# VH-VL binders against NAD kinase (nadK), part 84

Target 1, 268 residues: NAD kinase (nadK), of Syntrophomonas wolfei subsp. wolfei (q0aze0)
Amino acid sequence: MKIILVNNRFKENTEKKAQEIAGQLSALNVEVIIDNGLDEPYAGTVDFIMVLGGDGTMLRAARRYGQRAIPVLGVNMGTVGFLSNIEINELAEYLPLILREEYSLEARMMLEVAVFQQQSLLTRVFCLNELLLRSNSPRMLSFALEISGQKLEPYRGDGLIVSTTTGSTAYSLSAGGPIADPQLDAFIVTPVASHIINKRPLVVSPEREISLHLLEEREAIIGIDGQIKMDFGAENRVLIKRAPHPLLMVNLKAKPFFTSIDRSLQRQ
Key: E = the ipSAE of ESMFold2; O = the ipSAE of OpenDDE; V2 = 0.75 times the mean of E and O plus 0.25 times the DockQ between their complexes.

## First folded at step 7 (VH-VL)

Design G6 (from y20 with heavy chain Q104R; framework fv_bermekimab)
Fold by ESMFold2-Fast, scan of step 7:
Structure G6 (fold): chain C 268 residues (1-268), chain A 122 residues (1-122), chain B 107 residues (1-107)
Amino acid sequence: as target 1 above (268 residues)
Amino acid sequence: QVQLVESGGGVVQPGRSLRLSCTASGFTFSSYGVHWVRQAPGKGLEWVAAISYDGSNKYYAESVKGRFTISRDNSKNILFLQMDSLRLEDTAVYYCAKDRWLVRSPYGMDVWGQGTLVTFSS
Amino acid sequence: DIQMTQSPSSVSASVGDRVTITCRASQGISSWLAWYQQKPGKAPKLLIYAASSLQSGVPSRFSGSGSGSDFTLTISSLQPEDFATYYCQQANSFPLTFGGGTKVEHK
């Protein structure tokens, strides 16, 4: 068995804990690869991925490894989040089940984001939560949205979010989007501070292709899962599709998604 | 400087053929859809044909379908209009024009050539 | 085909006048309409795209409005260089179609 341990390079005690867990796994004849975010993703075949940290670390792991159809377990290290399944102090209890492959998997859709400079592919990125198009200056954007070749009326405002259902509780929620059951597959298209009165969030089939481009030259950026930023200008366009593979998330115990989001909203 | 320059217009006999060219400079020609638009003397603008940035999609006005062929050479930055079976009704100034945006869908034409005149001998 | 009906065919105006030109599509075209200016013997010049977006370099006295089927081009205070013919053009679908044109001429 080969396992990748993904940890947050900016948390002091996370490296020490990752080494501790790696030692425990090695004693059980498990080969361990540690990914602290400093190097390129591990290129070899692996059987399992453990993510040690909060939702941000899981988003990075999903971007790096989510398309490989490998089970990914989120292990919470102290921050409140929605993408972890067990707490770090429960890992020893659940480790035998992991090694015996006694768990269920939940598939979470991902986005495939392709950014073009003119007609040349500039980059292709996968993500779990969302793509954000936003203004990088005080001036609002004017941009076009196409859904499966259908041109919608122009958007004017601060930007737009194209989200997975998993991402419905991230930036899309803050911008007025709906809360979606993460087990459903759909794109959620949420305007950011639209200056056009009747622009509503859209929920569309994950089989559709979504494209965006600017109608006026403005300073804009594309944000991916709140972790990657790219400049976006009038000679750029972005194409968003459902990624070929969902992220396979490990369930060792019941996920209290609806209860957790309900408690979170009551504290706002 | 961004520009389009048409050539190939002239005096022609009915039923004959003529090939128009449009040379592009100052922008990445291969990234944009391009159009032919004509204007008969004293009349309005009439869209004639368009070709996608990669040449895979071609569109024609009903009045020219089957007689005109649009093509492009992205290595030489040239747009062509092959005009066969010419009729008196084809008398016009022919403009080439670049679509404003680099997507396959049309949005509007921001750069135009100065036009080339196609007329018929008496 | 989407037919574009433009009115009036001509308008007589003086420098400083407000000029309004209308364009009607035979079916809904959302906001996918462009406006062009053409001076005698010259190529058309793009003024407005997406119904209301002003092309770079075009004076702010030009504005566009409308969506769906009814569109308007307005020149708020006509200048000497604005005497020209104006055309609308739908960009919703192929084949592209132009309006018949409106000639703005001296009174």
Scores: ipSAE 0.344, ipTM 0.723, lowest interface PAE 4.5, mean pLDDT 89

Design G7 (from y20 with heavy chain Q104K; framework fv_bermekimab; at its last look DockQ between E and O 0.01; V2 from the best seeds 0.00; counts 0 for: pae E 17.6 > 2, placed apart)
Fold by ESMFold2-Fast, scan of step 7:
Structure G7 (fold): chain C 268 residues (1-268), chain A 122 residues (1-122), chain B 107 residues (1-107)
Amino acid sequence: as target 1 above (268 residues)
Amino acid sequence: QVQLVESGGGVVQPGRSLRLSCTASGFTFSSYGVHWVRQAPGKGLEWVAAISYDGSNKYYAESVKGRFTISRDNSKNILFLQMDSLRLEDTAVYYCAKDRWLVKSPYGMDVWGQGTLVTFSS
Amino acid sequence: DIQMTQSPSSVSASVGDRVTITCRASQGISSWLAWYQQKPGKAPKLLIYAASSLQSGVPSRFSGSGSGSDFTLTISSLQPEDFATYYCQQANSFPLTFGGGTKVEHK
């Protein structure tokens, strides 16, 4: 059995705990690869991915490994999040189930984001939550949105979010998007501070192809899962599709989505 | 120095064929949709045909559908209009024009050639 | 097909005048309308795209407005070089269609 432990090297608590868990797994004859985010993703085959940290660490793991059809378990190290299944203090209890492969998997859709310089592919990334297009200056953007080749009325405002259903509780929620059941597959398209009244979020089929480009030269950026940032100009375009493979999230413990989101909203 | 240059116009007999060419320079031709637009003497502009950046989508005005064929050669930066079964009503200056955007949908034409004249002998 | 109707067909104006040209689509085209200027013997030049976005290098005295089916091109203070024919063109869907043109000529 080979397991990748994903952690954040710059979080002292998480790094120390990763070393402790790696030692415990090695004592059980499990080969452990530690991914602290600084190097390229591990290129070999693995049986399981254990993410030690918060939602941010899970988002990085999903981008690095989500397309490989490997079970991914989120282990929370502090503040309660949406993407972890068990707490660090519960790991010892659940380890035997992990090693015997006695768990269920929940498939979560991912986005495939392709950024082009004209027609040349500049970069291709996968993400679990969302792509954000936003202005990087006080000046609002003017941009075009196409859904499966259909041109919508131009957008004028601070930007746009294209989210998965898993991402519905992340930035899309803050921008006024709906809360979506993560078991559904759909794109959620949420405007950011649109200057046009009644630009509403759209919920569209995950079979749709979404493209974005600027109508006027502006200082803009593309953000991926709140972690990757890229400049975006008038000669760039972005193409968003459903990723070929969903992220396979490990379910060891009943974690009801609706009561979790309800509690989160009541605390705000 | 972004430019388009048309060629191939001339005097033709009704019912015959003619092929127009448009050579692009100063921009990445393979990245943009391109159009043919015509203008009869003393008349207004009439859109004729368009082809997507990769050549996979082609569109025609009803008046030329079935008679004209648009094509492109991205390796040579050339746009073509094959005009078959020519009619007196096809008399016009033919312009090629670059769409302003990189997608298959139209957004307006920001670069135009100087035009090539197609006329008919009696 | 989407029919584009321009008004007026011609307008006589003097340097310094405010000139307004209108364009009406037979069905909704959102903001997907372009305006072109054509001088005698020359190819058209793009002035405005997406109904109100000014093309680079075009003087600020030109402006576009409207959405849906009714659009306007305005020249706030006509200059000698502005005597020309102006065309609207819908870019909403294929086939693309032009308006009949508006000739701005000397009074």
Scores: ipSAE 0.590, ipTM 0.815, lowest interface PAE 2.2, mean pLDDT 90
Fold by OpenDDE, look of step 8:
Structure G7 (fold): chain C 268 residues (1-268), chain A 122 residues (1-122), chain B 107 residues (1-107)
Amino acid sequence: as target 1 above (268 residues)
Amino acid sequence: QVQLVESGGGVVQPGRSLRLSCTASGFTFSSYGVHWVRQAPGKGLEWVAAISYDGSNKYYAESVKGRFTISRDNSKNILFLQMDSLRLEDTAVYYCAKDRWLVKSPYGMDVWGQGTLVTFSS
Amino acid sequence: DIQMTQSPSSVSASVGDRVTITCRASQGISSWLAWYQQKPGKAPKLLIYAASSLQSGVPSRFSGSGSGSDFTLTISSLQPEDFATYYCQQANSFPLTFGGGTKVEHK
């Protein structure tokens, strides 16, 4: 068995723990690769990914490895979030199950985000939470939203979020989006400070395609999972689809999502 | 400077064919959809045809469907309108116009050419 | 097809006057309406897109309003260079259609 440990290099405790766990796994004749984000994603074949930290670390791991159909376990290290399954102090207890592959998997839909300049593809990214289009000035944006070729009412506001159901409890929530069942596949389109006060979020089928572009000669930015940022102008276009592969999240410990919502949100 | 320049208009006989051209400059031609719009003498504007940025989609007014063909050469920044089976009612100044976007949907025409006249002889 | 009814067909006005032109669509077109200005012997010029967005370089005395089926172009204070014919155009769906035009002429 070969395992990738993903940690946050900016959190010393996660790095230390990763080394410790790596030692333990090695003693059990498991091959271990540590990914702290400094290098390119490991290109070799692996059987399991263990994410040490919070939701941010999980998002990074998802972008780096999510397309490879590898089981991903979130191990929380004292942070509040939605993407961890067990606590770090529980790892020893569940390690035998991991090694015997005695766990269930939960498929989480990811976004495929393609950004174009004219007809040229600038970048393609898979992400677990959301794509954000936002003004980089105090002025509102005017932008067009198309869903499966249907041209919607022009949007005027600070921006727009296109989120997965997993991402519904992230920035989309802060912007007034609905909380979605993570077991449901859907896009959530949430306006950010729309000029129309009562502009409502949209829940969109994952079978549809979403397109965004500016209607004016202004500069904006796009953000992905709050970790990737790039400039966005009048000749740029964003195309959003369901990713061809979901993130396979490991479920070792039952976590009732809806009963934990109030607790989790109160702590934020 | 963003510019469109039409050519190919002239005097024709009914039933004949004519090919109009529109040359674009000052912008990335291949990034935008383009339209043909015509105006009969002393009359209003009539949309004729549109083509998406990459030429993958074409749209026609009912009055010209089956007779006119819109096409483009992005490598040369040229828009074409092949007009077959011309009729007296096709008499007009023909404008090419740049769409603000038009991948699949139109968003308005922000740049127009000067137009080229198509008329008929008896 | 979506029919665009524009009114009035003509309006006589003086410099400094407020001029209002209306356009009605036969069905809902959201905010996908454009306004154009055309002077004799010249090509049309885009003034307003998306019902209320001012095209770059167009004076602020021009404004557009409306959504759904009823739209209005307003010239707050008519200037000498504004005497022309104005057209509305729906950009909601193909085939694209124009209004019949409104000629703004000297009183």
Scores: ipSAE 0.618, ipTM 0.851, lowest interface PAE 1.2, mean pLDDT 94
Fold by ESMFold2, look of step 8:
Structure G7 (fold): chain C 268 residues (1-268), chain A 122 residues (1-122), chain B 107 residues (1-107)
Amino acid sequence: as target 1 above (268 residues)
Amino acid sequence: QVQLVESGGGVVQPGRSLRLSCTASGFTFSSYGVHWVRQAPGKGLEWVAAISYDGSNKYYAESVKGRFTISRDNSKNILFLQMDSLRLEDTAVYYCAKDRWLVKSPYGMDVWGQGTLVTFSS
Amino acid sequence: DIQMTQSPSSVSASVGDRVTITCRASQGISSWLAWYQQKPGKAPKLLIYAASSLQSGVPSRFSGSGSGSDFTLTISSLQPEDFATYYCQQANSFPLTFGGGTKVEHK
């Protein structure tokens, strides 16, 4: 059995703990690849991914490995977030179940984001939480939103968030979007500081295709999961679709999403 | 360890110049916007200036516009504040702070230095 | 400029008390607000970003709420280490601006 162990290279406690866990797994004849974020993603065949850390580390793992249909377990190293399943002090208890593959999987929708200059693809990335389009200056943006070729009335404001249901508790929430059940597949489209009356958040079928472009020359940025940034101008457009594969999150321990919402938001 | 360390503060005469430095370590400096924030003794926090991750955009508080210049050297992981035409009201501890994202974002300033003091003699 | 009006300017409280600090923006800022804690002689520390999201490593007794122009920081059960000055800060519009601060001090 081969496992990728993902941690955050900027946190000394996770690096030390990752080495300890790798040693324990090796003693059980498990091959361990450590992904600290410094190297290219491991390209070889892997049976399981274990993420040590908070939601940010899970977001990076999802971007790197989420399209490979590999089970991913979130292991919390501190305060519980929305994407961890077990605590680090519980790992020894659950490890036999992991090795025997006695767990269930929960699918979480991801976004596929394609950025173009004119008709040329510049980059394609996947994300778990959201894409943010926002102004990079004090001036507001004027931008167009199309949903499956249907042009909505123009937007004017600071920007727009297109999130998954998993991302509904992240930036989308702060911008006034709803908390959504992460078991639903949907886009949540949340305006940021809109000057257009009645531009409310939209919940959109995951089968739709979402397109954004600027209507005036302005300096803008697109952001992915709060971790990747790209310049965006009038020559660009972005196309957003449901990604081909969901993130397959391992469920070893029941995690009551609805009864713990307030506590989880406070602990982030 | 993620950290920011300010230097270059001291005692100067009004009307003179001073250059503050902020050295970043433990994170990819060139991926983030950075700010200068100051605090006069016994007073609250005042935002001074910000610079985008690649240095292409610079922003200033009205009180320092035309007198202060923010810059960065991404190859050396250093943020600068060139302070010209200093006035007594510029007396403060000057902090550098890493934006969690870009200089205009809802994510706040997540890493702060311990500050460097700028004061005056006549 | 967006003025951030913080109240009260000080709070006298005991360990275990619920403490509520408010911050009002002079115009709408959506949820583009952060809360910071500062102890004497120390740099500010980010507590809450995006009005209500808890920064990593911050105890769950801290919470933020609000959007638009009215925001609240709540400490559900004050601990000895929470005696400090708290600042709100908007990031919606340049210049970025802080509230005047709220000093939480031992009764």
Scores: ipSAE 0.000, ipTM 0.398, lowest interface PAE 17.6, mean pLDDT 86
ESMFold2 (binder alone), look of step 8: mean pLDDT 94; pTM 0.957

Design G8 (from y20 with heavy chain Q104Y; framework fv_bermekimab)
Fold by ESMFold2-Fast, scan of step 7:
Structure G8 (fold): chain C 268 residues (1-268), chain A 122 residues (1-122), chain B 107 residues (1-107)
Amino acid sequence: as target 1 above (268 residues)
Amino acid sequence: QVQLVESGGGVVQPGRSLRLSCTASGFTFSSYGVHWVRQAPGKGLEWVAAISYDGSNKYYAESVKGRFTISRDNSKNILFLQMDSLRLEDTAVYYCAKDRWLVYSPYGMDVWGQGTLVTFSS
Amino acid sequence: DIQMTQSPSSVSASVGDRVTITCRASQGISSWLAWYQQKPGKAPKLLIYAASSLQSGVPSRFSGSGSGSDFTLTISSLQPEDFATYYCQQANSFPLTFGGGTKVEHK
């Protein structure tokens, strides 16, 4: 068995903990590759991905490895998040099940984001939560949204979020978007501080293509999962599609989505 | 500087053919849809034809459909309009125009050539 | 085909006047309308796209409004260089169609 162990080197004690767990796995004849975010993603084939950290570390792991159709387990260290399945203090209890491949998988859709300058592809990125287009200055944006070639009325405001259903509880929620069952495949399109009355969040088929571009030159950025930031100008356009593969999340422990969301919302 | 320059207009007899050219400079020609728009003497603007950035989609006004063919050569930054079976009502200044944005759907034409005149002799 | 009806066909105005030009589409075109200015012997110049977005380099005295089927171009304080013919053009669907034009001329 070969396992990628993903951690965040810059969080206190995570590097030491990752080395400790890697040693324990190696003692059980598991080959371990450590990914602390500093190097390129591991290029070889692996059997399992274990993510040590919070939701942010899981988002990075999904971006790097989510398209490989390999089981990914979120192991929480600290504050409980939405993307982890077990706590670090539960790992020893569940490790035998992991090694025997005795677990179920939940598929979570991902976005494929292609950013162009004119007709030239600048970059292609995958993400689990959302793409955010936002103004980087006090001036509002004027931009066009196209869904499968259909041009919607121009948007005027601070920006727009295109989210997966998994991302419905992230930035989209803060901007007034709906909470979606993560088992559904859909895009959620949520305006950010729109200046036009009745611009509502849209729930769109995952088979459609979504395109964005600025109608006026403004200081704007594209944000991916709150972790990647790119300048976005009037010469740029972004094309968003459903990614070819979903993220395969490991379920070792019952974690009822709706109960977890309800608790989080009551916490305020 | 961003520029479009038309050529190929002239005096022609009815029923003959003529090919117009439009040379682009100062922008990435292969990234934009481009149009032919004409204007008869003393009349208004009439859209004639358009071609997508990659040449995969071509559109024509009903009045020229079947007689005119739009094409482009992205390696040479040239747009063409092949005009067959020319009629007196085709008398006009023909303008080449670039769409403002680089998507398949047009938004407005932000760069125009100076125009080339097509007229008829006896 | 979408027909674009532009009114008036001509308007006589003096420098400093507010000039309003109207354009009506035969069917809904959302906000996908452009306005052009054409001076005698010259190519058209784009003034406004997406009904209300001012093209870079165009003076702020020009503004556009409207959506659906009814659109307006306004020149808030006419300048000597604004005596020209103005055209609307729908960009919603092919074939693209222009209005008949409005000539803004001296009183």
Scores: ipSAE 0.025, ipTM 0.586, lowest interface PAE 7.7, mean pLDDT 88

Design G9 (from y20 with heavy chain Q104G; framework fv_bermekimab)
Fold by ESMFold2-Fast, scan of step 7:
Structure G9 (fold): chain C 268 residues (1-268), chain A 122 residues (1-122), chain B 107 residues (1-107)
Amino acid sequence: as target 1 above (268 residues)
Amino acid sequence: QVQLVESGGGVVQPGRSLRLSCTASGFTFSSYGVHWVRQAPGKGLEWVAAISYDGSNKYYAESVKGRFTISRDNSKNILFLQMDSLRLEDTAVYYCAKDRWLVGSPYGMDVWGQGTLVTFSS
Amino acid sequence: DIQMTQSPSSVSASVGDRVTITCRASQGISSWLAWYQQKPGKAPKLLIYAASSLQSGVPSRFSGSGSGSDFTLTISSLQPEDFATYYCQQANSFPLTFGGGTKVEHK
């Protein structure tokens, strides 16, 4: 059995805890690879991925390993997030179940984001929550949105979010998007500060292909899961579709989504 | 350098067939919709046909529907227009043109070939 | 089919003049209109797309405006190289259609 431990060395105590867990797993004849986010993703085959941290660390793990169809467990080390299943103080209790592969899996859709510059593919990246197009200046953007070749009326505003259902509680929520059951597969398209008052969030089939480009040269940025940012100009275009593989999230403990989001909204 | 070059024009007899070609270079041809646009001597521009980036959708002007067939070969970066049952009113310079946008709906045509003349002998 | 009516058919102008060309669609086309410049014996050149977006490399004296069914191309201060024929083209739906053209000629 080979396990990747994903952590963020800049978070309090995560490196120390990762080393402690790695020692415990090694004593049980489990081979451990530690991924602290600084190097390239581990290229070899692995059986399981354990993410030590919060939602941000899980988003990084999903980007790096989500397309490999490997079970991924979120272990929370601070305040409860939406992507962790167990707390760090519960790990010892659940470790025997992990090693015996006695758990269920929940599939979460991911986005495939392809960014073009003129005639060439600039980058292709996968993400769990969303792509954000936003203005990087006080000036409003003017941009085109196509859904499976269907050209919508031009958008005018600060930007647009294309989100998975998992991402419905992230940036899309802040921009006025709906809260979606993460077990459903759908794209959620949420305008950011639209000048047109009748522009509403759209919920569309995950089999749709979504394209975005600027109609006027403006200073704009695209953001992916809040972790990758790149300049976006009128010579750029982004193409968004369902990723080939969902993220396979390990379920060891019931985590009621709707009561969790309800409690979180009470604290805002 | 982004370029489109037409070929295949010439002098034809009414009722005959002619095949025009348009060779693309300097861009990812398979990512763009492409068009045929014609212009009769001393007249304005007339859109003739278009084909989507993957060849799955084809569109024609009513004046050529059933007589002209648009096709593309993405492995060779070439666009074709097969013109059957040619009529005197088909006399024109035929341009191929690339969509401004990489995939999907046309937002205008930013790259044009030099044109190839199709004319009829008296 | 969407009919594109362009006016005037020709305009006589001098260098430094402001030239305005109008294009009307028979039905709403949102902002999906392009403007082209064509010089004798040459292929058309894209000037403006999406009604008001200036194509890269096109001088700022060219501007487009309008939405829905009424559109305008403006040349703020005509230069010697601007004597040409100008065409509007709707990109809203197939079949695509061009206006009849406006020839900007020397006074």
Scores: ipSAE 0.006, ipTM 0.516, lowest interface PAE 10.1, mean pLDDT 87

